VHH binders against Putative NADH dehydrogenase/NAD(P)H nitroreductase. Designs and how they scored, part 2

Target 1, 191 residues: Putative NADH dehydrogenase/NAD(P)H nitroreductase, of Methanothermobacter thermautotrophicus (o26223)
Amino acid sequence: MKLLWTSQHIKVTVHIDGKVSKMDVLEAIKTRRSIRKYQDREVPEELIDKILDAAMCGPSAVDERPWHFIVVRNREMLEKIPEVHPYGAMVKDAPVAIIVCCDSSLEKIPGFWVQDCSIASQNILLAAHSLGLGAVWTGVYPLEDRVEGIRRLFSIPEHVIPFSVIPLGYPAENPGTRDLFDPDRIHLEKW
Key: E = the ipSAE of ESMFold2; O = the ipSAE of OpenDDE; V2 = 0.75 times the mean of E and O plus 0.25 times the DockQ between their complexes.

## First folded at step 3 (VHH; framework vhh_vobarilizumab_d1)

Design c2 (from b1 with Y32W Y101E Y108S F109L; at its last look DockQ between E and O 0.01; V2 from the best seeds 0.00; counts 0 for: pae O 10.5 > 2, placed apart)
Fold by ESMFold2, look of step 3:
Structure c2 (fold): chain B 191 residues (1-191), chain A 122 residues (1-122)
Amino acid sequence: as target 1 above (191 residues)
Amino acid sequence: EVQLVESGGGLVQPGGSLRLSCAASGFTFSDWAMAWYRQAPGKGRELVAGIYSGGSTSYADSVKGRFTISRDNAKNTLYLQMNSLRPEDTAVYYCARETYEDWSGEDSLDYWGQGTLVTVSS
């Protein structure tokens, strides 16, 4: 559907699969928190599909879209992730994790894949939040030991670079809202 | 070893005031954001107030204007001044070293004290 315009003011509506989004984008961005405790409750495949759809909506350098996603639900595999990520203990407790990867054979302009995969990773966090899930980004790239450990654990080819591991599930904690606005970070016209 | 020890809890009448303290040790206190969380009976923990290393503060809507978080970096101590207390403020209050929105994992381990009970009741 085409965007709708009015002469009194400018309104923008977003249509996703025939539904208007229920959460304001600014609210989603401001209220999303890293969630590291999850209910013992499965995440439906449908929600994972929606999250990955959102992940792929991000811009990428020259539209290269270098991302690939590994969806991990297998308990044994999730429990092995902390062996290569000492701060990833919460991953073993998540019902599911998404591994964001870069396929370097899709790279059109060298080096921007990091930004591309960062955009996809943040979209995963926001989409999960909007669907009532909690998630946290656990860093893999550029930490060499984590990259190689995850690549080995999930049989990821050498031309594919694991970027992040994002465990998610229905939250079992409420870290609350934080006001992080800092006017001293804003520079007008120059530094 | 990181240690956070809360004190100053107790029984107080509605409308009263209480000042919580948190003595921190085992890390460079001045480098870290700190927070107070609370947990009412049967509820999850919730953020009450946070303070960054540079002194910027944030508050839950339910306590804005009534509670003041502060820190004394020379004494490695975090404070929560609680005024105009209500029965709804009854909870165990925890001092916490804030885990930033950290994707690196290097400092993503949360550390919490044992808590101090605040009871607001006649």
Scores: ipSAE 0.048, ipTM 0.430, lowest interface PAE 4.0, mean pLDDT 85
Fold by OpenDDE, look of step 3:
Structure c2 (fold): chain B 191 residues (1-191), chain A 122 residues (1-122)
Amino acid sequence: as target 1 above (191 residues)
Amino acid sequence: EVQLVESGGGLVQPGGSLRLSCAASGFTFSDWAMAWYRQAPGKGRELVAGIYSGGSTSYADSVKGRFTISRDNAKNTLYLQMNSLRPEDTAVYYCARETYEDWSGEDSLDYWGQGTLVTVSS
């Protein structure tokens, strides 16, 4: 028998400063911006937990779920990240960063881990935004110098691949919104 | 034509065990994720366990530690070993094929069988 499965609607409720705010998924996607300036304000652990929960809700190839997450709050470590990541200068100013990693031993099909970790990273960004935080995806993989730099800095085993570093904090900038829709990138039926 | 045929259901006492089987045909079984679902009387259908082409497994919290999903790709067969059965496990159990077409995993089913009834009662 053919089964028609209906998707469940996910409602996101955010508590910010004692107020309940609701943001739908399309709004979150369309209004999200990379945030590279942060307030001198700590991010509650509860919010990080919610973000990590969201990070683990994405699909993965054959459900391999290869991702691991390092949560970094130590100021000294945050300040060292830019030394091995030239374009990660903002990390030193963030109250917290999440390093997304792949455990290669969890791969079931080679190569899909990049997609899996990308999905996890994007979910972190969207979740952060929906919770009133700002974040930015700083790429680590596939640049070997960055991969090895982060590996050494955080004593990451050889079979684990650091993929991205995502600083998070309450935003101290508002880049505004942008329209990235390009109809020239849409092809119907054929190229 | 894709076909899924469940078997192995029956009446069992609390604490007992059953093994369900699902015979798959009409597709390359080894390439697909498979799952068991169940529907109790008056309740909605719920995921029991899933197994993906790479062999990873997922379980509902209510069956963790008691149920084991497995597959034999050479026989095109999906299994559900059910141990320590409880009255609340009473349901029709369905074998289902999951699709990767939209990368939705367990949220996307395209085929399932006729189901097999499991009754746990003293």
Scores: ipSAE 0.006, ipTM 0.286, lowest interface PAE 10.5, mean pLDDT 89
ESMFold2 (binder alone), look of step 3: mean pLDDT 80; pTM 0.808

## First folded at step 4 (VHH; framework vhh_vobarilizumab_d1)

Design d1 (from b1 with S58K Y101T; at its last look DockQ between E and O 0.10; V2 from the best seeds 0.00; counts 0 for: pae E 9.1 > 2, grease 24.3 > 24.2, placed apart)
Fold by OpenDDE, look of step 4:
Structure d1 (fold): chain B 191 residues (1-191), chain A 122 residues (1-122)
Amino acid sequence: as target 1 above (191 residues)
Amino acid sequence: EVQLVESGGGLVQPGGSLRLSCAASGFTFSDYAMAWYRQAPGKGRELVAGIYSGGSTKYADSVKGRFTISRDNAKNTLYLQMNSLRPEDTAVYYCARETYTDWSGEDYFDYWGQGTLVTVSS
């Protein structure tokens, strides 16, 4: 069964080296890779704003929108994140990181905040990629040591749960392409 | 020290077959997912095939039905059986070890072999 992917062409405008390029949504999804090496180049605030706008456009349970975002550019703080996050070594090399958090007081239904923040995090990754940036999702929740580490470091109140740390920057690596389609994971009508 | 050493590359005619091997050492081979990548001249490195620790496999569309990835955990060896080779399969083939994937779930590789050249030409 040739899944005819009807490409709804949502074109995103990408500024690469002063040139405007367009990337459609499927291209963004298929070509996105985790980037853990970054150029010594600052990320414009305008791009961060666009990324955060995208982060807030995803659905959430009963539209609860529980997410908050900490934008970190301070070098000292970026360098401290690896101390509490063993898989966050690349954060110290990034010009900026976004910490995605959940405000539990905003939850309307308990437990769906994980899905909500996941959607937000993924949108950050896709938006970054579409804008010519590289990013990686470093998981914080549900690992207690990481959660508390990030909480302490950024003075995050108890009712707010740090979920992910996403460093961003202009990519200094090319990890190559992947083909992840697996027809064996597709079941028709029943398992 | 982690080491990956590829072998089996060479010159082959279109329609021919080759079997690549990757000898792994310095780690518990059976615990890791492994993959074959290739890089053609002037192109980026691309995934050819992957095999998880449990034995499940994935393939690039361009090699499905022609290539088979397998592993022998007792020998610490990864294999790539390549059949029905085409000129577009010409590349340096690399063996890679997959590392732990963080919460993102995206595959990441930390060790690569030196590569072995496969040339498909009449």
Scores: ipSAE 0.023, ipTM 0.328, lowest interface PAE 5.2, mean pLDDT 88
Fold by ESMFold2, look of step 4:
Structure d1 (fold): chain B 191 residues (1-191), chain A 122 residues (1-122)
Amino acid sequence: as target 1 above (191 residues)
Amino acid sequence: EVQLVESGGGLVQPGGSLRLSCAASGFTFSDYAMAWYRQAPGKGRELVAGIYSGGSTKYADSVKGRFTISRDNAKNTLYLQMNSLRPEDTAVYYCARETYTDWSGEDYFDYWGQGTLVTVSS
């Protein structure tokens, strides 16, 4: 295809075949559920790579892209996360977790990193779902005890802020879909 | 199947004490935060006390110093010791599993017991 580039700064890749998606994007958004029970089954590194690629496709304030990701597969480390994250008990049962972090030295506009890392976190959830995995976002920031606990546990530097912990694996549950549309939340022209 | 069964409610005079119990089954009890909520007639449910899986606790301001939440993970049981009861404590008390109280919140939901009535009659 004519748009394939070799430049390290500009990369446009066009797939050779036309089948690049397993799930329609609106279907993925509507059917994604938080999954807290996982099969005893490894998640291939290739799937984690695809998920993190998707995470980095999100927009960010002035293109600052402040995100960093820690991929955790070590059993002992996964088992320690609930000690500093009170409502993250399912993390110890996951084959892998992704910690979304902000490197504050990459901020170009103060304070928008929360939105940036929220976008990356949601993209992780959607990409995992589209690949047949289940995941759940467990909050870290802005809870100081959780932030400090995760920072200490993973030797995260002071200028790097752990934002979320996302355990994932092949699902061992199916909670079904929800109908959350609420027209009273929609305001035309003004409040 | 997740089940939460409350017991220990009843009629008590002001200044009296009651101990509520909640028997939990159908899940790994020690992995979850647990809470007591209450609902007075005509009101919404409100948090009374919570206890994390690691044992840390929190209380509504209205019950601090009078109520004590505890758990026995070996018996899969949650407790609420209620002392110095007041008429305003009259409510149906619910045991709850609070799976998702973190700020991610996208599919927060609780499992609730059937409730146990506490009536403090002056």
Scores: ipSAE 0.011, ipTM 0.189, lowest interface PAE 9.1, mean pLDDT 84
ESMFold2 (binder alone), look of step 4: mean pLDDT 81; pTM 0.814

Design d2 (from b1 with S56R E98F Y101T; at its last look DockQ between E and O 0.01; V2 from the best seeds 0.00; counts 0 for: pae E 11.5 > 2, placed apart)
Fold by ESMFold2, look of step 4:
Structure d2 (fold): chain B 191 residues (1-191), chain A 122 residues (1-122)
Amino acid sequence: as target 1 above (191 residues)
Amino acid sequence: EVQLVESGGGLVQPGGSLRLSCAASGFTFSDYAMAWYRQAPGKGRELVAGIYSGGRTSYADSVKGRFTISRDNAKNTLYLQMNSLRPEDTAVYYCARFTYTDWSGEDYFDYWGQGTLVTVSS
């Protein structure tokens, strides 16, 4: 058995003709499911770039855009996440994870960064789905043990707050779609 | 090691009261939402009451106005005050720790106590 130690990766440019974003937005929203089982298959850097571009297209309070993203592909680091993030066990099986963070020095209005990072996180899920990937949002903030554990593991500065960990990859499961519409949650004109 | 230990169950007549306690250890208690569940023989576990880390509470319709959930974060203890007990409240009562690891709307529970029996009969 041969163990190869490389710090170098070969960049491959793949031109994906027009069909990369063919899915209708309503279809993407309705058919996206949390995916926790992934194929043993690398996710190309180009797809991660598209997903993060989509994440940054979200609105933010007073256009503060407080988000930062850590892309984690290192196997040893992915395997350590469950040790500091309970029920993040599926992260060790993912080819890549994205950590969504808030840089509090970018806040223009206090206390809205949670909404901002939630929007970015949801956009990651939808973009991944539209590209044929599966993902799941695992919560970090506001659970202090998880926040501090992730911060220490990835050397995140004190003024930066890890918000979510989103493992993703080509799906190895298909849980199907759900009909979640509930008209009793809709209130016309008043409560 | 996370542990949840319930106490305070017993035999009580209809209309009576009991106070259940759940001693928690092995985790930062104040960071977690907690709940009481109950299970009558031959039935699944059902939610009785929940209390979130910020103190907001929720109750099953069947116990509203009769049961009160509370927590003491300094003592790492969850409580359920049960008043006006009825025979249908007879069940094993479980303390459970909520985990929100899947934000797609599914609640996960990672630790449960062994349960404490409440019997309401005359």
Scores: ipSAE 0.000, ipTM 0.177, lowest interface PAE 11.5, mean pLDDT 85
Fold by OpenDDE, look of step 4:
Structure d2 (fold): chain B 191 residues (1-191), chain A 122 residues (1-122)
Amino acid sequence: as target 1 above (191 residues)
Amino acid sequence: EVQLVESGGGLVQPGGSLRLSCAASGFTFSDYAMAWYRQAPGKGRELVAGIYSGGRTSYADSVKGRFTISRDNAKNTLYLQMNSLRPEDTAVYYCARFTYTDWSGEDYFDYWGQGTLVTVSS
């Protein structure tokens, strides 16, 4: 029985008039995939702004909002990222990448910045997807070599911790959607 | 039991300096933002300075450039260096432990010290 993986073509109807059809939140969440291949097409600044706006809309511990974002469009810099990030090979092919960072000085309480930056990173992914872009979360923290590599590459101060590198672009692949629901991971009332 | 114990208050002349200390115990000091408040006679309690666990500091406008909040996590101690003291700085100074920020961005504190009196007078 050939499980016909019905590749539901996410018709990202890019309306000609530049109006990206808005996905509902559940659709965005469910249909989002990591995209590692990108078209040779620039991402408008307007879209990046929207994505960054979304990135800053997530909750943070005690509203500390410790995140900073480095927007990287420089081709040389994009090409250097894989040198310090072994799993960031696709970054060199992206027209833009966002580096999510934590300013540790902004922590009201310690340690929750990981969650904060994770939320920001996920919002970047979801926003990108909803805007017809593809993105992938490439983890930097907590791997020290990656953290320091990115730090050096972008001259990031010691008190600022690079967390993730997220390349973005118009997708040149369609990995399809996955049903990841697993009822075995749900426990009622107790384990 | 959470305890905050202020010390270092006293009488000082205008233009003088004091260093307040707050000894914290009963909790992981390094995990918390801390603040100094003060209450002058007949006035409400006001924020003087705050310091995050990450080290960011904030000051009331009235004390900017004169006061410095700092912490020594190894000693579980909060400090307030007060320079160029003025008569209007006369107050009971309280150490406070940060608990949460509400939806409006207001910071709340759950534990307070007994306070230490600072009197600036000629």
Scores: ipSAE 0.156, ipTM 0.626, lowest interface PAE 1.4, mean pLDDT 91
ESMFold2 (binder alone), look of step 4: mean pLDDT 82; pTM 0.816

## First folded at step 5 (VHH; framework vhh_vobarilizumab_d1)

Design e1 (from b1 with F27S S56R Y111S; at its last look DockQ between E and O 0.01; V2 from the best seeds 0.00; counts 0 for: pae O 11.7 > 2, unsure alone 62.2 < 65, placed apart)
Fold by OpenDDE, look of step 5:
Structure e1 (fold): chain B 191 residues (1-191), chain A 122 residues (1-122)
Amino acid sequence: as target 1 above (191 residues)
Amino acid sequence: EVQLVESGGGLVQPGGSLRLSCAASGSTFSDYAMAWYRQAPGKGRELVAGIYSGGRTSYADSVKGRFTISRDNAKNTLYLQMNSLRPEDTAVYYCARETYYDWSGEDYFDSWGQGTLVTVSS
């Protein structure tokens, strides 16, 4: 009988060598960094599945869940992404990338899909970090040239909007920690 | 690659006790969840007990109240105290180290020791 583990806050420590340690949610958020250098190491499908599961767990406006995900492992395709995404140079070096898209036909109310896909994208980043992977959010929407570039490259239908490209891999860099807390951005009761 | 070496197995009478140990190589023992598995003759491998890096423990129903999993991070050692042993506890016991956490609450283990045989017989 497989032991069912109850969900507990697990501390995950991500090591540069790709070792995964358990970390709690706050730790994941606080220690996550954009990673743009990756090891020459494949990412197991199981981890991608977990990441995608996490991506779909975020809230969406009126539960519209408009997101779709393209998982790209083909080396030729990964190498083509930088051609249409000037700031996506690192994608060619990643073993895998996830393209987050919105199916506009799934929108229940207009415009909230950006928030929905943002939540999904952030969950991908956090999940990746929690699993010992490095990732970076490369924005596609709302830049028309990038949107159309990715659309053409992956034959994405017109009603589907590419939102972000997220390369993932075992980290080959350690950008260190940062403190982004700014009390000047906090207003009590009123502005 | 981490090396895991189990010890402490042997022959014991029903109702007896054994303490298994698992020595782990490396310096990051404290960062990983660890577990004990067992495989009885003719049966599949089953999870017996697990312990997270934070010390939380879990047990198979069949061993609850009888077995205790613990760890000494300073010694890079995992333990399984087995009390009130039963013939059905007879198995090869394996130490395992977690590789990553499953969002569903499941742990994945892919580092294994060679196992230690526990035989409970009158």
Scores: ipSAE 0.000, ipTM 0.248, lowest interface PAE 11.7, mean pLDDT 87
Fold by ESMFold2, look of step 5:
Order: C-alpha cells, then structure tokens, then sequence
Structure e1 (fold): chain B 191 residues (1-191), chain A 122 residues (1-122)
C-alpha cells in the first residue's frame, strides 16, 4: 500500500509540558565521569546556555555570586590553552570550553570565592552530563603559572581570577561506573 | 610515555639523611606535577610529598619539617631530601608523574618509577 507523503518536518522541537529531557539528580551525581575524549560534533548554543544557567543557580557566600564565564569555541584559542596549561591537552580537542572566573570586586567574604566558583564549576559538570555531554574540570587556580597564563591568553583583567577551564563535548569514551562510597569517611557527632 | 628512574636509596641509621633522585625523560618535565610516594611492607602506597609545575609543595604530616621535595627543571630531575630519618620511614620510595590534573576528584598518575628502597635501621 502506497501512503501519500505530505509533510513539513523542518520544525523546532516542541515539548508538550515545557520540560526538556531530564536525568534524576542523584543519578547525575553518581554517574558523572570526567570525559577527556570528544566527538567531532558541535555543541548547540542552546545547551551551553542551559549549562551556564545551571552554573549560576548555585549558592554563594552571602549571595556574593562572584562568578563570570568565558565561552571559548574559537579553534585557534582552544589550541593555545595547552601552551599555558600543561595538563589541558584535551581542551584543544573539545568543541567548546568554559572558563570559570571570579571577579574579586564582587567578593563580600574574603577567600570564599573559591567555594563559590567550585559550586558553579560542579554545576557545569552535572548539567553537561544531564544533557548528554561530557566534561572535565581542569585546574587553574591556585596554580600561579596557570592563572597568569590563562589570564594573559584571554585578556582577563587583574582583578578577575581564572579558576577552572572546563572543556566539553559529546563524549567519545565511556569510563564506566564507579562505587566510591566509603563509610570510614563518616564520623558521627565528632571525629 | 615517560620513564622515571629513582636512585639514592640505601641503609641509613636513625637520625641520618638521604637524598633521593628521580631522573625523568622528556623535554616537558617542567610542565608536570610530580610526587614521591612510599610503600612499607604489607602497607598501601602513600603520598609523601608533591610539587606542582609552578613550584608549590605539599607534604604528608608524618614527614613535614623533615623532608623537602624539590625539582631541577634544567636536569629533568625530582629530589627528596630526607632528614632526621626514623625506622618508620623504611619503605620503597616511588617517583610519580601526573599526566593531567583534575579538580573534580580524579587523580591520574600515568608514570611510576621502579622504586628505591630506603631502610632505616641500626
């Protein structure tokens, strides 16, 4: 039987309840792995926007929200990161990287910006994972050579501190699951 | 891969000193974090001291003030100066190089030496 073909399928994806696909939060936390190999495939800008929205939802010391984000897609810039970040070799192979920074002029409690930017960085990792992407947190702060190198490379002002570089993309590896729970790390009432 | 060759171990009396060396292959030595680990008989391998590419150091509490980690990037060599040695420091000492540094809770050391035995005994 021949079926008459009349269709207009070039349309934006529609969600009937306004929700995108989701992963349970405990599942995301337990299954997130550092991913250092990426497909040669673009990451849609929409997904980066969702990831950065999630990053900014984190709590911060006295609501100081000291974070800023640099989104890097330019191939030339991505390829320069390993020159100033010796353990960031996988960054040049990523379709995109996010640099998490602290604007020290927003700091309300000295030194807590590290916790604030760590929370934002972890939220980036979890959000990327929940969207089917892989990412890894590569350390910049507190390593002074890396901080200065990244600051110089991306023209980051002196009062802004680059904290982490997070390459991400569709994963090209599957490290498997881990069971990391260790009850010896749990202390009741006191040490 | 890189090859790491430890040397300088031996028999020493309590209170004595030894300097361990780790010769590393490759022109990129200065780019890597390096560490010394040790393993006593029947025990797990434990971190003794670490040094980052930028020169910052860290030490296990058990060796703080007695041991000094350093590097000579021109010679591609990592050192551990061990002073005021105790019988409890007896172990095989390993040099390790980190391939990448991950703040999300994953450590990765891609290269280890064969180890050098340090025996502290009277």
Amino acid sequence: as target 1 above (191 residues)
Amino acid sequence: EVQLVESGGGLVQPGGSLRLSCAASGSTFSDYAMAWYRQAPGKGRELVAGIYSGGRTSYADSVKGRFTISRDNAKNTLYLQMNSLRPEDTAVYYCARETYYDWSGEDYFDSWGQGTLVTVSS
Scores: ipSAE 0.014, ipTM 0.186, lowest interface PAE 8.3, mean pLDDT 83
ESMFold2 (binder alone), look of step 5: mean pLDDT 77; pTM 0.774

Design e2 (from d2 with D102R W103S E106S; at its last look DockQ between E and O 0.01; V2 from the best seeds 0.00; counts 0 for: pae E 14.0 > 2, placed apart)
Fold by ESMFold2, look of step 5:
Structure e2 (fold): chain B 191 residues (1-191), chain A 122 residues (1-122)
Amino acid sequence: as target 1 above (191 residues)
Amino acid sequence: EVQLVESGGGLVQPGGSLRLSCAASGFTFSDYAMAWYRQAPGKGRELVAGIYSGGRTSYADSVKGRFTISRDNAKNTLYLQMNSLRPEDTAVYYCARFTYTRSSGSDYFDYWGQGTLVTVSS
């Protein structure tokens, strides 16, 4: 049993059989990487349900919860996404993608939906990672061509705004971990 | 291929000094936290010092004020300056690269050097 240096506040217990507990939240945050290559392996619906449950656990402006999610497994639809999303080429190779959307009719404070959907999107990434999956956030909003392309492709109503497309699957790559902490970005009391 | 090669170990009397080096290759050195570990005979590996990519450092209590970890990102090299050495500092010293990807049954370090022996005796 050892204490880990870079996470002095994190205790890792290794059981006699070598199995550890579920992933710590700090471990998940620190080890999540964008994954753009996926195994030819189906993602069970149970895992998607857990991921979407996590997505909806995020805070939102005055609890407005403006998010909606489109789960895409259809191969033909996944293959069409790169036609309207030039940097989403990896989506065609994913077994599933989640489109995070805002229903603007649910906004209680105008304009905070971007923060709300960003939180939901990040929760999807972390939950997928904790379940042994890899994912990447591909940007849609605020790029007008991408927003309209995705809206058209999935028949999304005009009052609903596609925010992000998140392909996910069992990872077929391991980019490793990076230390990105930079003390110069920390300002005490003032700039 | 990630490689870490330690050097600079040797025999020194108590109160003496040594500087360890670790030459790194096969990855973007400046993006990774790095650490020195040591292993005395019959003991497990223990953390000696660590340094983040941004330069922040951490030390084991037993070496604070005596050892200084540093890095030269232009030379892809990690250093450990060891001053005021004591017999209990005798160990094989290892250079390690930090990873957040947990390996089964072990630390958050994915690559290790072969080690360099430091012997402190009168």
Scores: ipSAE 0.000, ipTM 0.176, lowest interface PAE 14.0, mean pLDDT 84
Fold by OpenDDE, look of step 5:
Structure e2 (fold): chain B 191 residues (1-191), chain A 122 residues (1-122)
Amino acid sequence: as target 1 above (191 residues)
Amino acid sequence: EVQLVESGGGLVQPGGSLRLSCAASGFTFSDYAMAWYRQAPGKGRELVAGIYSGGRTSYADSVKGRFTISRDNAKNTLYLQMNSLRPEDTAVYYCARFTYTRSSGSDYFDYWGQGTLVTVSS
């Protein structure tokens, strides 16, 4: 028995004018898109703080909270990130980027840090979107070249693993909304 | 067939040292993260230390500074150097394999050894 899910089209009015419209959680999730073009506009520190606060609110394995965050606003550094991160070309155009890292010394269970940092990264994306910003998750781990590139660029110690680079800014594009619901991916009781 | 065989357990006095070994076979050892677990009498199994395929390590708080996990990929062997042993370290120690590859970025436990008993007593 396949569950007939009706996708409710949530009309998200993204007010471009920086007014933080309060999105509910489902709206934020459903309407979030990867944004790779940004306005020539600075992101206030207050918004970054809120985003980081959200990033740290996610669950982690045995509450290990292994994440660290590097906030990058320096233009030179932002411009260097694409040199070591081929899929991070948009970072040079962003006013700010957050690098999510794992401190392995904080791990209580090996391997769960990937989930932990993923949750943190997703929370960054959702928070950014809810605040009227655009962001994109650019994966660093587990690609060794990217990991080492970011490590060297930011002098990240060996026990700390860069996980993702997330550029943020006021969006200069609107990719629209999409419906990704697929009932064929839902299995009842068994495969 | 994947096999993990622990050795090196025994009786030791408090403050003493032991080195555990885990011989791995049946898989490409170097591709997998490994860990040591222990189970004390009447207690649940707990993580002691983990080591990733690349050599990065993690430790339980209770053993930090005293225990060292290492691996010799050429010998397909996992080690646990245990120093400054305490009575509370008494347990059966298990070697564990995580189904982990550097490319996957994820791991989960899939194989255990039979364990080796470590008894710390005066």
Scores: ipSAE 0.000, ipTM 0.229, lowest interface PAE 13.8, mean pLDDT 88
ESMFold2 (binder alone), look of step 5: mean pLDDT 81; pTM 0.812

